# Designs tried in a protein design chat: VH-VL binders against Apolipoprotein N-acyltransferase (lnt). Part 1

Every score and structure here is a prediction.

Target 1, 229 residues: Apolipoprotein N-acyltransferase (lnt), of Prochlorococcus marinus subsp. pastoris (q7v0g7r236to464)
Amino acid sequence: WQTNMPTREKTNFKNQFINDKLISAQKIALSNDAKLLITPEGTLNNNFNLNFKSKIRMLAGGFRNSKNGLRSSLLGYQIGDKTYSSFIDKHRLVPLGEKIPGFLNIFSRGLSAVGGIQPGSDSRFFKWKFTQPLAIAICYEITDGFKIRNAVKSGAELIISAANLDPYPRKLHYQFLSLARVRSIENKKDNIIISNTGPSGLISEEGKIIKLFDPNTEQNDVVNPNFSI
Below, numbering starts at 1 at the first letter of every chain, in headers, positions and changes, except where a header shows other numbers; antibody chains are not in Kabat numbers.
F, E and O stand for the ipSAE by ESMFold2-Fast, ESMFold2 and OpenDDE, each averaged over both directions (binder to target, target to binder). V2 = 0.75 x the mean of E and O + 0.25 x the DockQ between their complexes.
Where letters were taken out, [cut] stands.
The coordinates of atoms that the task and the answers printed are left out; those that the model quotes come from them. Centres of patches stay.

## First folded at step 5 (VH-VL; from g10 with heavy chain N54Y)

Design a2
Fold by OpenDDE, look of step 7:
Structure a2 (fold): chain C 229 residues (1-229), chain A 122 residues (1-122), chain B 108 residues (1-108)
Amino acid sequence: as target 1 above (229 residues)
Amino acid sequence: QVQLVQSGSELKKPGASVKISCKASGYTFTDYGMNWVRQAPGQGLESMGWINTYTGNPTYAQGFTGRFVFSMDTSVSTAYLQISSLKAEDTAIYYCARLYEPDWGLEYFDYWGQGTLVTVSS
Amino acid sequence: EIVLTQSPATLSLSPGERATLSCRASQSVSSYLAWYQQKPGQAPRLLIYYASNRATGIPARFSGSGSGTDFTLTISSLEPEDFAVYYCQQEYNWPPYTFGQGTKLEIK
């Protein structure tokens, strides 16, 4: 599910509105025999409550309250869940560090707008109870090839790159896509990319763009990576 | 015919533990969640939470964390409620109830167990 | 947490009379509201789901109405077996699906 939600308006979305969108997305997913629904970074706010039992496995970008503060996360909903039952938190919150290219400094502006978020584990390895392990990159975490490589070494069979790129210029969107391709090539793993306003789609283990959603549109579509749930 | 049959009444001392069973029949156990509802003597109904019978994940309502544990055994289509460190205020009838969801977001408790009385007294 | 307030606390009526029970939510629950009947010594029984739909086997004299924050359960003509406690429940927010405090319908 590629969302098209302006970041500045995210706080105005009511819980019911997002629930209705999720219902639609899940219905479309199920009608197309999808096994997993993925949503972009920041889709669900920290006060979000699912008003129904999830009819499909879902990895939803969102926020969650932890014991030590607010986290940006990819939240895992299993079939039947009303609340997330698994999660992986965003670790890299600021582009301040050892290996961020200067041209990606623009990510820092977006992060500065989101105060109070605490970093999670640096591990990008995500093992769901009922699925094969995944390598998860949230937004600029895609720039850290070592973390993703380590996840793959740990047994990840698929890369998922979720981001909210709405507030950033188009050039950053292309950079995100390019980095996603590099990560696929490096690890010889398919990469599902999903972003608010795009880019979203599937990159093959050879770095080929298999499918790309239309940018700046809300779109529900299905991709078929080399991965089995 | 859908049926939920609960275990019998319990008399316990403070500090003890109790485990109530709710055996389901007449439907696929894992297709529907199982709720637990408490009713103190002369009081109203209080939602305790539910267990996802597909995943086994419990969700507890506020005030029912810690000493209360939802579990299940799919092989016998049975849900369990365990209460540890029992207190006098835990004296109540406990009900299991199936969470039926015929449509998106539409949920209700369509079938109930007969209830299990737990009495905690010194 | 969504709080449901039922009124009146007690309703005294005679067989054949019309009963009107109210359930008010602290915030909108859309139509995700159910009604249950509980007779003495028995488990609750589902009467109405999604504000206005009768559950299977429920007599036509029972009807539910309302949306948002105000809901009503109506019994058009009371039968002797209808004297019981009635609970409303919201299924909008989880957890918990909260109940109202109940209305006792007693025979006058």
Scores: ipSAE 0.225, ipTM 0.740, lowest interface PAE 1.3, mean pLDDT 90
Fold by ESMFold2, look of step 7:
Structure a2 (fold): chain C 229 residues (1-229), chain A 122 residues (1-122), chain B 108 residues (1-108)
Amino acid sequence: as target 1 above (229 residues)
Amino acid sequence: QVQLVQSGSELKKPGASVKISCKASGYTFTDYGMNWVRQAPGQGLESMGWINTYTGNPTYAQGFTGRFVFSMDTSVSTAYLQISSLKAEDTAIYYCARLYEPDWGLEYFDYWGQGTLVTVSS
Amino acid sequence: EIVLTQSPATLSLSPGERATLSCRASQSVSSYLAWYQQKPGQAPRLLIYYASNRATGIPARFSGSGSGTDFTLTISSLEPEDFAVYYCQQEYNWPPYTFGQGTKLEIK
């Protein structure tokens, strides 16, 4: 019906815009011999599919539909994919649940297993075919140093911090950057930060900011993190 | 000289299984996705889905997520379609087709197998 | 889901005539539409991709046009070998690679 068609058409226009931006980003990444493209939290809407086959491995911030509701995730696209084949869902503790001793550690948030996510854990460890293992923090998950440290102990060689900071004041942008630096120092791992309106760049294993891009400008750039110490 | 050569016709009884092969030659098998298309007698073409030949990950169209399995063996450049618990309505010609992408987002089936007729009758 | 509706279902024409085949999408597919020809007992053959580009080896009498939801395949002067079934196919949205139901072009 027409009511469904206008809504459907608006979704297609937005999806075409995002697909065009992703094609441009992948072309830039390929011209610079990048091995992995990472986009900020919330880049892809739910029910999003590429209208092209990915030419590079991509971790895209977005939403996915699960049988228990909508999830915010990093979605993994392998070369040749039009639909993500891997994911890691955002996990956020209930504020009152943090005060219940042992409860959250015992009842870890389960994640669906799709080529790299371990069932029965709220782990930030992401093992993905053709890439080295990663520690993933989506938005305020960077505040949970225990989960990030556990992912590094499990073999993660790089920390990826993805966020959408549009709804948050500039003070929280600085706090996000500061926490990312702490995670790099305490785990002795490089940390790639990807955000849409906040800080994006590379933090060294010593906590030094190697690159920090202007948060008010759309940017694509290649960084070469240390995958092993 | 790209070629897709499918296995021969099959006559099966309801409840049986069939596995159709599609052997590719003349190109690097893992560089192009492989699609399966069904055509029931006197009917049009129906896309069943495809397999990412680089990763082995299948994608199924709606209505093909149960009894239909895509697989492959890269050592012999061959894609497979397996249909379990065959029903009379599975009687059709099954085609494999190579997905070609000459530019970003521009995709079509440039080479097709000759088709495999599967007939399901008591 | 994107549905492609072809019209007419059957088109009866004589050699030398112009054929016009229509394909309508249930929502915009931009220009991501291909046309295939299938002769009896044969696999389909690609004719047109990206709405208007002829595939390699396709005669100039075949042309495609349209964008958005309405697409047309035109055969300017029919040859005896052109009498076949023609399918449109889209790759814009999920699920991928859906086909129209076909238009049969037959000798009058």
Scores: ipSAE 0.097, ipTM 0.596, lowest interface PAE 4.9, mean pLDDT 77

## First folded at step 7 (VH-VL; from a2 with heavy chain T59Y Y111S)

Design c4
Fold by ESMFold2, look of step 7:
Structure c4 (fold): chain C 229 residues (1-229), chain A 122 residues (1-122), chain B 108 residues (1-108)
Amino acid sequence: as target 1 above (229 residues)
Amino acid sequence: QVQLVQSGSELKKPGASVKISCKASGYTFTDYGMNWVRQAPGQGLESMGWINTYTGNPYYAQGFTGRFVFSMDTSVSTAYLQISSLKAEDTAIYYCARLYEPDWGLEYFDSWGQGTLVTVSS
Amino acid sequence: EIVLTQSPATLSLSPGERATLSCRASQSVSSYLAWYQQKPGQAPRLLIYYASNRATGIPARFSGSGSGTDFTLTISSLEPEDFAVYYCQQEYNWPPYTFGQGTKLEIK
């Protein structure tokens, strides 16, 4: 689900509004026989809970509280869940002895503006019950080719790239898409991209853009990547 | 016909453990969550939490983490509640209940076990 | 966070009388409120769901009403078997499945 919701306005949205949109998205996904629903980075607020039991497996961008601080995460909801049962936290890159490219600096400033999110584990490998192993990149993490390659070496069969690109210009949207294509090519894995106001779609293991949705509309659609779920 | 049959009453000493069973019949066990509800003597109903019978993942209400463990065995359509390090205040009737969901976000406990009395005394 | 407060705590009435039981939520639960009956020595039984819908097999003398924060269970003409404890329960707000403290309906 491409949400097309401005980042600053998400703090003013009622839980009921987000729950209603999630129900609608799940109904559409079920009517199209989808096996997994993915939402962009930051879709859910930090104390969000479903007011319904999920009818489909869902990876939703959101926030979680940990003993070590607030985390930006993809949160995994299994069929029958009202709360997430698994997660993968966004990780902050720490380049040693290297200059940070200008667009990474912009992403870092955007990350800080989200209220002091704490870094999580640096592994991008994600395995949960009843799904194939995944390689996860949240926002600028797509720039870390080593972490994504390590996840693929560990058995990940699909790359999922989730982002909230609302605070960023269209120029960075295209750069994000280009990086996602590189990750697909170098690892020979399909890459599902989901963002709120930026590009969303499917990139093949050869780097070909199989499907790309209009970046400024709310859309729900089904894609079939090259792997078994 | 939906039926939940719980194991029998237990008399325990402080510090012991107890494991209550709840066997389901008349429906597909993994299609509906199983909830546990406590009722202390002369008191009202208190939701302890539930287990997602599709995944096996338990979810505990505030105050029921640590000593209380929900589990299940899908091969015999049975949910379990285990209470460790029993205290006198754990004396209560413990019910299992099926959470029915006929529509998105509409949930209620449509079927209850008969209850299991756990008495903890020295 | 969310609290359900039932009133009165005890209601003493005779068979044939009308009973009115109240449940107030500390914040809106829309219409996602259920009512349960518990007779002595028995497990609770569902009476009403979604504020006003009678569960299967529940006699017509039981009715529910209300929305938001204020809910009512009404028994239009009490039968001897209706003397029990009644609980309201919500599933809308977090944490879900919160029960009220109960109203005991007893024979005068």
Scores: ipSAE 0.248, ipTM 0.656, lowest interface PAE 4.0, mean pLDDT 79
Fold by OpenDDE, look of step 7:
Structure c4 (fold): chain C 229 residues (1-229), chain A 122 residues (1-122), chain B 108 residues (1-108)
Amino acid sequence: as target 1 above (229 residues)
Amino acid sequence: QVQLVQSGSELKKPGASVKISCKASGYTFTDYGMNWVRQAPGQGLESMGWINTYTGNPYYAQGFTGRFVFSMDTSVSTAYLQISSLKAEDTAIYYCARLYEPDWGLEYFDSWGQGTLVTVSS
Amino acid sequence: EIVLTQSPATLSLSPGERATLSCRASQSVSSYLAWYQQKPGQAPRLLIYYASNRATGIPARFSGSGSGTDFTLTISSLEPEDFAVYYCQQEYNWPPYTFGQGTKLEIK
C-alpha cells in the first residue's frame, strides 16, 4: 500500500480514517491473493488502534510508545491481531557519520520535523514468528549496507525498505531507489520498497526494477518477490 | 450450534493459583478470538482481554497483566485462564466469550460460557 | 481508555411500558457499540451489535440507535422477561472492549 499522505496532515488524520484505508488495502490485497501487506514509514500514529482484526499479515510503518520513549517502527500484525505482535524499531535517525554530507542535508531537516524519536536496536534482522526472516531498512537505514548485510548473514531472505519521503525532493526519491538497488545487488536478495508518495515496488536480486508504482498517488498493488512466507 | 462450556466453580486460598477452561464447539475454534470477562459479586462486567486463537497471542486489558495468563489448546478447542497469586479481590465469576467478526470491524461477543465462580477465601 | 457511562443506574417500569436506556462514550466509537442483557444467575446475552443491529433471535421490541458518543437501547413494550441488567460495550478500541456500568431495569 503506497500512501499519499502529506506529512503535515498526518497528525490530523482520525483513527477511523486510517482504519478505513487499511480495510480497503487489505481487501484489495486478499482479492489479489497477497500474503503480506506492507505500508510505508509513519503510516500509523502512536495513538493508532486497529478497529478490526487483521485479515492478512501486515507490516505497517508507524510509531509506538516504548518505555524509553517514542519509536518509529515497522509494526507486525498477524492474522487476527488488533495490535502489533512484532516490531522492529528504527535505529538510524541520522545519516552515517558525525557530519551529514551535503547531499544528505535534507535528512537533517526531516529529523528536525519529527523530533522526540528514540532509536531502537541497530540490528536490521527481523525474525517474524510465522515468516522467513527479513532485513528491514527504515528510511535512512537504507544507507547502511553493513547492517543490512549482517541481517542477510543472519538468515534474512528478503529486504524490505520502508520510508516516508513526502517531505523530501524528488532527487532523494531517486537516491533512495538507487540505494535500494545497491542493497539488492550486494546481498543478492530481492528488495521490496514502500514509501509514502513513492518510490514503491520490487527490486530483484540483480538490481533490476521489476515493478515501480506511480509516484504521488495512493496505490494498492501486488509484487511477487523471491520469498516464501 | 455454538457452545462455550466452562469448568466448574473453584474455591482457593490466597496465594494459590487457579486455571479455568472454556471449551468451544459448533465452530472452528481458531477462526475467532476468545474474550475473558470478570464480574465481581454485585458488580458489572469487566473486560480482561482476549486471546488470538489463530496465533495464540494474548492481549490483556489494563489491570490484568502479570498474574493473569490466557492460553489455549487448539487440539481440544479450549481456552484457558490462569490466575496466580490469588487475592480476595479476585473473587468473581469469570466468563469466556467468543469474539465474532462477520465483517470488517464488525465485532461482538455473540456466545458466552456459563461462567466460572472463583472464590478466594482464607 | 474509552469510558462508557450508562443512565439511569436504575429504571423502574411496569410491563407494557416503553424503556429507554442511554449509553454515552467519552469519545466517539463510531457505531462500534453493542448491548447485552444479563438476567440474575445467567451469562450476558447479546442484544444489539454495531449500534442498531439485532442479534439473532432477539425480539423486535428491542432496538438500538445512535452513533459517535450517544447511544440508546429502546424496548418498545416491556415483557416480564425483560427485567434485567443491561450493559453497553464499545468495540472501537481494545483492549479492553470496555463495558458501561450497567442499567438495572426493575419491575415497578
Scores: ipSAE 0.411, ipTM 0.794, lowest interface PAE 1.2, mean pLDDT 90

